VH-VL binders against DnaJ homolog subfamily C member 27-A (dnajc27-a). Designs and how they scored, part 10

Target 1, 260 residues: DnaJ homolog subfamily C member 27-A (dnajc27-a), of Xenopus laevis (African clawed frog) (q7zyf1)
Amino acid sequence: ALRIKVISMGNAEVGKSCIIKRYCEKRFVPKYQATIGIDYGVTKVHIKDREIKVNIFDMAGHPFFYEVRNEFYKDTQGVILVYDVGHKETFESLDGWLAEMKQELGPQGNIDNIVFAVCANKIDSTKHRSVDESEGRLWSESKGFLYFETSAQSGEGINEMFQAFYSAIVDLCDNGGKRPVSAINIGFTKEQADSIRRIRNCKDSWDMLGVKPGATRDEVNKAYRKLAVLLHPDKCMAPGSEDAFKAVVNARTALLKNIK
Short names: E, the ipSAE of ESMFold2; O, the ipSAE of OpenDDE; V2, 0.75 times the mean of E and O plus 0.25 times the DockQ between their complexes.

## First folded at step 2 (VH-VL; framework fv_dalutrafusp)

Design l8d (from l8 with heavy chain V102L L110Y; at its last look DockQ between E and O 0.01; V2 from the best seeds 0.00; counts 0 for: pae E 16.0 > 2, placed apart)
Fold by ESMFold2, look of step 2:
Structure l8d (fold): chain C 260 residues (1-260), chain A 121 residues (1-121), chain B 107 residues (1-107)
Amino acid sequence: as target 1 above (260 residues)
Amino acid sequence: EVQLVQSGAEVKKPGESLKISCKASGYSFTSYWINWVRQMPGKGLEWMGRIYPGDSDTNYAGKFKDQVTISADKSISTAYLQWSSLKASDTAMYYCARHIALAGTWYFDYWGQGTLVTVSS
Amino acid sequence: DIQMTQSPSSLSASVGDRVTITCRASQSISSYLNWYQQKPGKAPKLLIYAASSLQSGVPSRFSGSGSGTDFTFTISSLQPEDIATYYCQQYYSYPLTFGQGTKVEIK
């Protein structure tokens, strides 16, 4: 049987444990270490023609447990990375979680050969959503990560996430522990993703086009054309690209009304 | 179709050994846990333990640990429940059962027909 | 170990009656509870999983509710074929444990 190691990461109280408990037959074995914030689960699955035994470590997200967490990053084939769609700060912390893991893997560690599944978790179904699906998906897929919408209350999306996650891990293991070169076709570049994020967060039409207030008509049109080509639906499959493209068109129109 | 076919009824005396079987068909035997459940005459159900035939991982309920042995032979898709020395208190119906485990869900989905074991002096 | 206590241990009712069985866990088990039906001389059969979810092919007169420590199983209109013993079973932690059973008979 193929043996793999999976860890969970994410801020405290984002629903990591709920996701794990709903999948691992709700069993945590005798190696549970409650005083240091680690839950341990074991499950067995059949993926494609491979039977696998999965060791799942549910890591405490609180900073005070860092010294425990750093002992578990080594030799990990998969990571479940969780945020709460109702609390944007938990999404904003994901880059910090990646940095922590990258640091602990060391100079020869290669995070690109680890399968990540990002769970946009709905802890409270009655709370307004503060992280849009396209934003979370864009962040995830631009890094080559799998992305899933999950619900802590209903268990929605959890089986689908684990099935895709384990399938990707099996593919990694069948390639000698190295991700196949074309394992994920995301259909967009980092530059496209970065532009969409910037456009979503800009404060005015000048900022959106990346020009100074007072720019000439020609400067506005040149900046517009660069963004329009970059974000055109034929060239950009990124989540949110169509809305970003429309926003750029509208920004150009607004600025040209204000320029002599 | 999934089937679990158990060995026939047994009549034994205290102190004798016994090994009863549960033969699986219609599914990948090595990919599912198989469980043993005891039911004493006129009494309720008791989970005894389970085995994962793919790697022989075995778990027991505490009261049955060291009282029985659960094993499997994956070459013939058969699980076993075994006593080295029967007691009269081992008189019961014994079921084997497969379970299904999915996100948030766990239950016995297929059961054997049962094996009645009678231990009398 | 988590102890499961069913009430009543037996009951007798007429066809068409509403039947209610309760199951209490010695600690919270969230909604990780199943209900099984066992007819005389047969292996148990799953009716309800996850406290309230009806298994495919099970008549809609069967239902379950509850979470935490207190759970209820209901037959809305008892039928002659419902003569059986009913068991609750928790799957929150190992060892898996069953309630002691509730025998349901027709008057």
Scores: ipSAE 0.005, ipTM 0.402, lowest interface PAE 16.0, mean pLDDT 81
Fold by OpenDDE, look of step 2:
Structure l8d (fold): chain C 260 residues (1-260), chain A 121 residues (1-121), chain B 107 residues (1-107)
Amino acid sequence: as target 1 above (260 residues)
Amino acid sequence: EVQLVQSGAEVKKPGESLKISCKASGYSFTSYWINWVRQMPGKGLEWMGRIYPGDSDTNYAGKFKDQVTISADKSISTAYLQWSSLKASDTAMYYCARHIALAGTWYFDYWGQGTLVTVSS
Amino acid sequence: DIQMTQSPSSLSASVGDRVTITCRASQSISSYLNWYQQKPGKAPKLLIYAASSLQSGVPSRFSGSGSGTDFTFTISSLQPEDIATYYCQQYYSYPLTFGQGTKVEIK
């Protein structure tokens, strides 16, 4: 049987353990080591008519456990990367988590050969969502990661995530431990992604179009045309492209109204 | 033990080129960002830029972009900071520092001893 | 760029005194703030990371608090060896930026 190693990553309280527990109900034999901040579990799952033995290490997200956590990155084949959609800082920290993993994997390690499932967790929270789905998806997909909206509380998205996650790991293993090319096929360019991110974070219409305040009508139109080609819904499959495009259209309109 | 050892003090004239070094030991050099920080005499700390020796990815603060070049030689675990043409205003202490990611946080955990660069006519 | 403003720029206190330094960010940086100690003629040393986490090996008399835009660094009981300049540093966004520093002296 194929044996795979999976770890969880993300800030404390984002619901890593809850996601795992929700899925593992009656599936995993948990061995929690509270002293070291790691919950270890073993289970058998069937993926694509194959039995897979899964070792899952649920790692504490607190910095205090770094000295222990760092030992568990090695030989990882899958990562459940979790953030809380209601707390933007947890999303913003994801790059740091990836960096930690990269540090610990060392020069011989390659994160490209690891399957990542990004879980936008706690979608059940009705109070405030600080990270939009499109933002999470854009970030994840731009890196070749799987993306899922999840609620550990309700169970929404959990099974789907794990199914896709394990399937991808199986494919990885079948490909000699290398990520299949098909999984790397990003349907949008870095430039598109960067543009969308920029537009989302722009402060004003000038910035949105990438022109200086006081730009001429021609400059505005030129900038608009460039972005329109880049972000047009027919050409851009990047998450958030439609909204970005609309924003650009509106920005242009607003600016042209004020330019005599 | 992790150590960053920087090259010795430099005395230069305006217009001269300079390359200072930061040699790392005690850890995987290619796995951590190396940062350069400037401290002008009697002044505070200024982040200049960083390099990831594993792939030579480099970022600069806007103030230092095109003013300096950060590079690394992974074969000898050494990072570099260089000027093509020094100015008197470049007189400062320069520190290299290892930048570590930990649980989504970032900090400089190890520093070089600093390299004093004096530029005077 | 995010500007970090420390206060005071300098202070003098007696051994055993409680010392408090503040750092203000020009925008919210959540808890992405570090505190460094730099003794005369030496490289900076990390004391606090993530606004409130004490670095390993650092005495417990040092502490940090705050989130968003306002942060505080505290020495509960000032010791002679604590003579240094202290810096806050944000890592919320690039470029990384430091406060102007606070020079701490003993009376």
Scores: ipSAE 0.716, ipTM 0.882, lowest interface PAE 0.6, mean pLDDT 92
ESMFold2 (binder alone), look of step 2: mean pLDDT 94; pTM 0.939

## First folded at step 4 (VH-VL)

Design p1 (from l8a with heavy chain D55S; framework fv_dalutrafusp)
Fold by ESMFold2-Fast, scan of step 4:
Structure p1 (fold): chain C 260 residues (1-260), chain A 121 residues (1-121), chain B 107 residues (1-107)
Amino acid sequence: as target 1 above (260 residues)
Amino acid sequence: EVQLVQSGAEVKKPGESLKISCKASGYSFTSYWINWVRQMPGKGLEWMGRIYPGSSDTNYAGKFKDQVTISADKSISTAYLQWSSLKASDTAMYYCARHIAVAGTWYFDLWGQGTLVTVSS
Amino acid sequence: DIQMTQSPSSLSASVGDRVTITCRASQSIRSYLNWYQQKPGKAPKLLIYAASSLQSGVPSRFSGSGSGTDFTFTISSLQPEDIATYYCQQYYSYPLTFGQGTKVEIK
């Protein structure tokens, strides 16, 4: 089956998670609830009688998750780019969001090969609208992006957006929009394998995270985030990666239980 | 180590040409805008312009558009600021700075140490 | 071009004092304003971005507020290492512009 990667982008509180939950509901099968600011899930959908496996990464929009978000921009086929029609600053931030993605992808990562669905969200708000439909649509069309008016609360526009979005991604993939080389992708790196072996041999939570006994809450969380990203199911297909990931999560919980 | 290292101080006479440099290391040079900022002795900061090394696109403040040229060499991760003919009024500290986009916001997160240019007869 | 005006141009305060600096834009810039600290002989350092967000690693005694045309920067308890010139900077439109700076000195 066709496998596609989708991420969500946009400011905090624009309703990205609500849009995803509204559509997926029983179609969304979360593998792990990560504490790194990325919610990961898998769903299967049928577009034009094709089975598609969708990996969805709902990325937290806060600035302090910048380094974590950077790990998830690569190899993306689709982006759900969300703003709040009642808060014009979220719309004005969209060019900055595109710039953040381009920074991580570099000169070789062309966003022209990625399908963008722009969601002008919260159209059912009782507060005055600050971004007119014509303004949002023009911005989106000027960039070759899909444009939708949505309300996660009422459900308006959600199913229509996802159907068009997935259809466009399928069309792009069928037209050879994939990277030229993908046949020999060893599902893990030496660093990931070394980390899994190290974690397996650790008996203490401090050692599992690679911190000294007595490390601060901040030091524990920094070490945890590095390992969680390294061993995340999307990033590591190595044998034992799931157990190592769980061990890292449990080690953090155990250490933070008795730290400020 | 993520850093911007600028060339050393210069002492020039009016009418001379000059090219100062800003070398980037520890990050993808072609993925970020590099900006030039002037600070005249005892005065505040003035934005001069910027370059995106990946495409060589440039933008200048109107005041500086005909006075300087901003360029970059991708092969050595270095940005440049150049004058064809210096004036005494060009005496200033010149900084290069990386402009970064984070969660829809923009700011200068990394600065060079500065290059002092003195132009006197 | 958007003009940025700071007040005061300089001030003297005692260690532990609350210090407030204001910045006014010639037109609305929303919250597209940053604050930088520059110590003598050094390059500027980002303290506050997007009017009110504290940069990672910057002490919590520094804060910013405001939107539109009027902005404030506050040091809640001045420390000796805070002696510097502080600049506001708009990034709403090009060319980017800075305020003239506010020099903070210890009495």
Scores: ipSAE 0.542, ipTM 0.794, lowest interface PAE 1.9, mean pLDDT 85

Design p2 (from l8a with heavy chain D57Y; framework fv_dalutrafusp)
Fold by ESMFold2-Fast, scan of step 4:
Structure p2 (fold): chain C 260 residues (1-260), chain A 121 residues (1-121), chain B 107 residues (1-107)
Amino acid sequence: as target 1 above (260 residues)
Amino acid sequence: EVQLVQSGAEVKKPGESLKISCKASGYSFTSYWINWVRQMPGKGLEWMGRIYPGDSYTNYAGKFKDQVTISADKSISTAYLQWSSLKASDTAMYYCARHIAVAGTWYFDLWGQGTLVTVSS
Amino acid sequence: DIQMTQSPSSLSASVGDRVTITCRASQSIRSYLNWYQQKPGKAPKLLIYAASSLQSGVPSRFSGSGSGTDFTFTISSLQPEDIATYYCQQYYSYPLTFGQGTKVEIK
């Protein structure tokens, strides 16, 4: 039987344990509690006419457990990477979580050989959502990660996520432990995705164009031309590209009106 | 023992070149960013730039981009900060520091002891 | 670049006093702020990360609070070994920037 290791990553209180518990009710036998910051369980699932044995390590997200988490990153086939759509800082922490894993795996470790399922969790919340679906999807897809909207509370998206996740891991194993790169048609470049995310986080027009406050008319127009070509609707199919392009056009207009 | 050990104090004249070092031990050198921080006499801390030793990728603060070169030799777990032509205004304490990612946060958890560079005629 | 401004630049207090220093960012940095302690002739040491989280091994008399643009660092009961310069540092965007420092001295 195929044996795989799955871990959970993400900030404290984003709902990682609830997602795993929701799916795994009576589907695995827990081996030990979160007394050391790790909940370990085992289960068997059937994917694509294959029986796979899944070892799940639900890792506590608190900084206190940093050294314990480091012992469990190695030999991982899948990661469930979770954030809370109602708390934007948990989404902004995702690059830091990837960095923590990369630190432990070292230069010989390669996260490109690991399946990531990003869970935009707590979509059932009645409060204002602070991370749009297009933001989370763009970040995830730019890295070749699977993206899911989930609610551990309602169960929405949970079964769909795990089925796709396990299927992707089986595909990875069948492809010699490598993610099938040709199966991922992103439709945009990393530079385009990074620019869209940067523009969305900008507070003013100078920032949107990537110029310093007080930039000259020529510097503003040079930055504008570069971004306008990069984000043009004919050249960029990324989620959020239309809004980013409009923001860039409007930023140029605002700045040039006040530059003499 | 996890530590960063920097080279000793330097006394130089304007126009001279200089290369100072930061040797890592007790951890995987190639897995963490090494940053350089300047502290002029009686002044605060200034971030200069960083290097990822695993692939030698560098980022510089704009103020320092054309003033210094940051490099690393992973075979001896050592990072470097280099000037082609020193100025009196380069007189400062220079620290190397490891930038660590923990639970989505970033901070400097390990610092070298500092290298004092004095540039005078 | 994000400018970090600390207040006061220096202060003198007695052992057992409550000491507070403030740090202001030129734009919102959420909670992406760290506090470091630097004793004379020594490298800086992390005390607080993510605005309010106490680093392991650091005495509980040190605390941090705030978010957005205004942050406070507090020593609830000043001890002789706490005489140092304290720096705030943002990690919201590059380049990383520090406050100018607050020198804490004993009367």
Scores: ipSAE 0.510, ipTM 0.809, lowest interface PAE 2.3, mean pLDDT 87

Design p3 (from l8a with heavy chain D55S D57Y K65Q; framework fv_dalutrafusp)
Fold by ESMFold2-Fast, scan of step 4:
Structure p3 (fold): chain C 260 residues (1-260), chain A 121 residues (1-121), chain B 107 residues (1-107)
Amino acid sequence: as target 1 above (260 residues)
Amino acid sequence: EVQLVQSGAEVKKPGESLKISCKASGYSFTSYWINWVRQMPGKGLEWMGRIYPGSSYTNYAGKFQDQVTISADKSISTAYLQWSSLKASDTAMYYCARHIAVAGTWYFDLWGQGTLVTVSS
Amino acid sequence: DIQMTQSPSSLSASVGDRVTITCRASQSIRSYLNWYQQKPGKAPKLLIYAASSLQSGVPSRFSGSGSGTDFTFTISSLQPEDIATYYCQQYYSYPLTFGQGTKVEIK
C-alpha cells in the first residue's frame, strides 16, 4: 500500500494548521493530539486511480519546540512550507527552516529527494502585502519547489496545492524515492534568480553592479556587461528580470555620469 | 452533470440596475472559484473578477472594481454579477467560468453558456 | 497589466493546411500561457495549457510552443470543425489578460 509522511513547517501564526484543517475537514481523523507541539493525523486521499494513506505531522514553529521538531524530520516524503504574505519576517525565515531540516537529516536524507510545496498564505488579507508574488515565486522555484498563493480563510489555492503536492510525491515514490529527471526552472537559472533578488535589495548603484565605491569606468562597464548578458530579456524569463535589467542599465548610467 | 447555467439575455436602458446569475450543478459549489469574463461585440475576452463561494471572498480586476459587484448564494449554488447603474459601454456577452489552479497551471475548465446584456437608449 | 497581442487578427485557409497563430506578451510570462477555442455562439474551450501541453480529449493536430514573450499555436492539418476564433491568455500575473483573438475561416 502506498503510505507517505508529510510535515508542515513555518513560523508560528502563519496559518499552517488552518491550511491542513481546510483541506482535511471531512477526511482527517486525528490519531493523536500531542502535548509536545506536534499534531499528528492520518488521512486517505485519492489521486487519479490510486488511494494514498497520508501521515501528517503539523509541527509547531515556536523556538521552544526546536528539539522536538528535529526528531520528526526523518523519513519525510513531503513538506508544506508556509509563510504569511503580510509579514516579511515569516518569508525571510524560510531559509532558516530549510537549514534546520538539512542539519537534522545529515547525509541520510537529501532534501533534493523531498517534495516541497511553498504556501504564500493569507492572500485574502486586505492589509499591506509585504512579500510580492514574484518574490515568493522566484525564491521557491529557484529551489525546485512548488509555489502556491493560498488562503485558509477562503480556500483559495488549498485543494490545488494538495493535489499537485500529492501527485508529485506519488511520482517520487514511483521513481524509487528519487525526483524524476526534468528541467526544474524553465526559462531561468539559480544564478539569474539570485542576481535578481540581490539587485532588488540593493541601496545604491555601486552595490547594484557589485562594484566598490570609486570603481573605474572599466570596472563599472565590465560588471555591467556581465549582468546585462545574464539578465537580458532574451536570456532570462524569471519573475522580476525586466525590472532588474532596467535597474542595471540605470545604475551604469548613473555611475558613469561623472566619470569621463 | 457538471455544468454552469446562466440567466437569459437582458435588454436595459442606461442608469438601470441589473443582476445576472450563474447556477452550478454536479460538483461542490463551495470548493471552486467562479470567474466572470466579459466579451464586447467583436472584441476579445476580459477577466472581470472572481468569487470563492465558500467564504464569499472576491477579487476584481482594477478596471471593474468600481463598476460591478460579484456575489454568491450557497443555498442555491448560484453566483451573481451586478450593476447598480448600467452604461451603454456595458453591452457585452458575460461568461461565468470555473478555474483549475494546480502544479503551475491555471486555466478555465468549465464555462457557462453566456448571458447577452444589451444597454441602449 | 500585461498586454497580449495576437497575429494575424484573421486568416482564411484550406482544409488540410498548416495554420499558425502567434501571441506576444508585453513582458516575460515564462510558459504561463493558455490557448482557447471559441466557436460561433459558444463559450471558449481550453485546447493548450502551460504554452505546450495538450488538454485531454483535444485532437493532436493542435499544438503550442514558445516561452517568455513569444508564443505560437499551430493546427497541423485544418479541418472544417476548426472554424473558430482562437485566444491566448496569460496567467503569470493578475489581472488575467487575453489576446484580441484570431478568427480562422476555411476557403
Scores: ipSAE 0.006, ipTM 0.404, lowest interface PAE 16.3, mean pLDDT 81

Design p4 (from l8a with heavy chain G54Y D55S; framework fv_dalutrafusp)
Fold by ESMFold2-Fast, scan of step 4:
Structure p4 (fold): chain C 260 residues (1-260), chain A 121 residues (1-121), chain B 107 residues (1-107)
Amino acid sequence: as target 1 above (260 residues)
Amino acid sequence: EVQLVQSGAEVKKPGESLKISCKASGYSFTSYWINWVRQMPGKGLEWMGRIYPYSSDTNYAGKFKDQVTISADKSISTAYLQWSSLKASDTAMYYCARHIAVAGTWYFDLWGQGTLVTVSS
Amino acid sequence: DIQMTQSPSSLSASVGDRVTITCRASQSIRSYLNWYQQKPGKAPKLLIYAASSLQSGVPSRFSGSGSGTDFTFTISSLQPEDIATYYCQQYYSYPLTFGQGTKVEIK
């Protein structure tokens, strides 16, 4: 039987333990060691008519447990990376979480051979949502990660996430422990994803087109043409591409209205 | 055990070249960014730039981009800060520091003792 | 570049006093702010990270609060060994920037 190691990552209070407990309530038999900040469980799942034994390490997200977490990053096949859709800071921390893992694995170890399932958690919350689905999905898919919206409270999205997650890990194992060459056929490039993120964070129309205030009509149109081709809906399937394309079109219109 | 040890104080004349060092020990040198921070006499801290020793990728603060070169030698776990032509305005204490990622946060957890560079005619 | 401004630039207080230092960012940095202590002739030392989290081994009399653009650092009961210059530092975006520092002296 195939044996895989899965860990959880993400800020304290984002609901990592609740997600794991929700899915594994009848399958999870924890060999309890709450004292060290790592909860260990074992479950069996059936994927593509194969029995998979899953070792789950639910890692406490508090900075206090840094030394302990470092002992558990190695030999990992899958990561459940969790943030809270109601607290944008937990989403913005995700790059830092990847960096913590990379520090421990070292530069010769990389995360490209690990399946990541990003869980945009607490979608059941009546609190104002601070991270749009398109934003979380774009970040996740630009890194080749799976993206799911979940609620540990209601159970929404949990089974769907774990099924896709385990299927991806099985594919990884069948490819000799390496991500298949076609695993990230997501229909967009890093340049497209970076442009969408940049445009989303731009303060004004000049910044959106990447030109300096006072640029000529010709300079505005050249910048527009480059971005319009890059972000055209027919050429870019990235989450948020339609909104970015519209923003670029509107920025050009606004700038040209007041240019000599 | 875990430490950054910098080279000794330097006294130079304007126009001279200089290369100061920061030697790491007790941890995986290539796994962490090393940063350089300047402190002019009686003034505050200024971030100059950083290097990732494994790849030698560098990032500089704009005002330092053309003034200094940051490099590293993986074989001896040492980072460097270099000037091709010193100016009197380069007189300062220079610190190297390790930038660490912990639970989604970033901070300087380990600092060298500092290298005092004095440039006078 | 994000500018960090501290107030006051210096202060003198008695042992046991509550000391408060403020730090303002030129734009919102959320909670991406650290506080460092630098004693005379020494390298800086981390005290507070992520605006309000106390670094392991640092005395509980030190605390931080705030988010967005306005941050506060407090020493609840000043001790003689706390004579130092204190710096805020943002890590929201590059280049990393520090406040100009606040020098704390004992009367």
Scores: ipSAE 0.653, ipTM 0.847, lowest interface PAE 1.4, mean pLDDT 87

Design p5 (from l8a with heavy chain N35G R50I; framework fv_dalutrafusp)
Fold by ESMFold2-Fast, scan of step 4:
Structure p5 (fold): chain C 260 residues (1-260), chain A 121 residues (1-121), chain B 107 residues (1-107)
Amino acid sequence: as target 1 above (260 residues)
Amino acid sequence: EVQLVQSGAEVKKPGESLKISCKASGYSFTSYWIGWVRQMPGKGLEWMGIIYPGDSDTNYAGKFKDQVTISADKSISTAYLQWSSLKASDTAMYYCARHIAVAGTWYFDLWGQGTLVTVSS
Amino acid sequence: DIQMTQSPSSLSASVGDRVTITCRASQSIRSYLNWYQQKPGKAPKLLIYAASSLQSGVPSRFSGSGSGTDFTFTISSLQPEDIATYYCQQYYSYPLTFGQGTKVEIK
């Protein structure tokens, strides 16, 4: 079975999460909501009589989450790039999003091996549209990207976008797989195994993150970031990794609730 | 007509196996999730698990994992709930229900009539 | 698991009365809450989805409100056919969980 990794990119509040939720609620329920600014979901789709397992990472667009997003760009086969047709600044930010991704993939990375679906979102709010369809379509076509007009609220364009998007990813894989190294590695590291065992035996949130009681917000977030990346389902195939990852996410949420 | 029709009432002894059914008609069986809900006599509703008939992907509530098996047969549009060894505590009404996802929400919109399972010696 | 607690567990009211049932989640579930009606001997029926949206075909006297952890279900003018047990249900995360139910009876 073909396994692929998809990420979402775009400014805060453009409706990325709503697009993913709209699609997910028809096919699957997300495994976790990560408080680090990345929501993770899994779905199975059938394209051309083939079963495809899709790992979707909904990446928060706020600058605050920059360091966390950087850990999730690699090994990606598809990108859903979203902007709000009612806010021109979100459209103008798209080149910046491509630049961020290129920076993190490094000189060996090539975005030409990745399928992009551009979503001109919130088309249901036509009375305040600031980016014409022709403008968005031209930008997308000039880069070889797929273009769709979408509304997460009405559901317009959502299924059409995902169907074409997945079909294009399958075509890319069938044409020699010029994509980065797959995230479907079966193995796991000693560090991952040790962390899972430690977390399973912890009784409070401070211990789970490996910080001392009374640790600062920065210390909690630093410890959390390290463990969340290490144990993320996309990066860790070890038995018990899902429960450990969920525990780490919940521990951070509990600790930060009590810190000013 | 869109409907879910469940198999008839069952009376069993502890230790016996049982498989109850939920037959769908009037819609695309493989396009929607089907869930199972238990209601013990005089008690409330408990979600047991869900299956996507298109690929038999399942998700169980922790307390029911390893107690029951949920399966589906696409060729006859039928979902199943199965026990290898019944206990008296399994006495309950069992409902199957279609899980609908629409406009950013999901819920059980179509319910079977229920299958009463009684386990006693 | 997210625990759903309803209040009251039972109530008796007169025809025409305003009836209010509350539901509390053990953690924030946004607006991912449904309300179901179950009449004696019958399967549950969906009344409200997404905390406040009325299901097609359901009388307008039924309404829902709230978000986060605290939710309210209201019957503005109780009718004899409304005798039933009402359940809230969260769909924010697995496993899906129901409240314990509120039995509504007429005096």
Scores: ipSAE 0.006, ipTM 0.398, lowest interface PAE 17.0, mean pLDDT 80

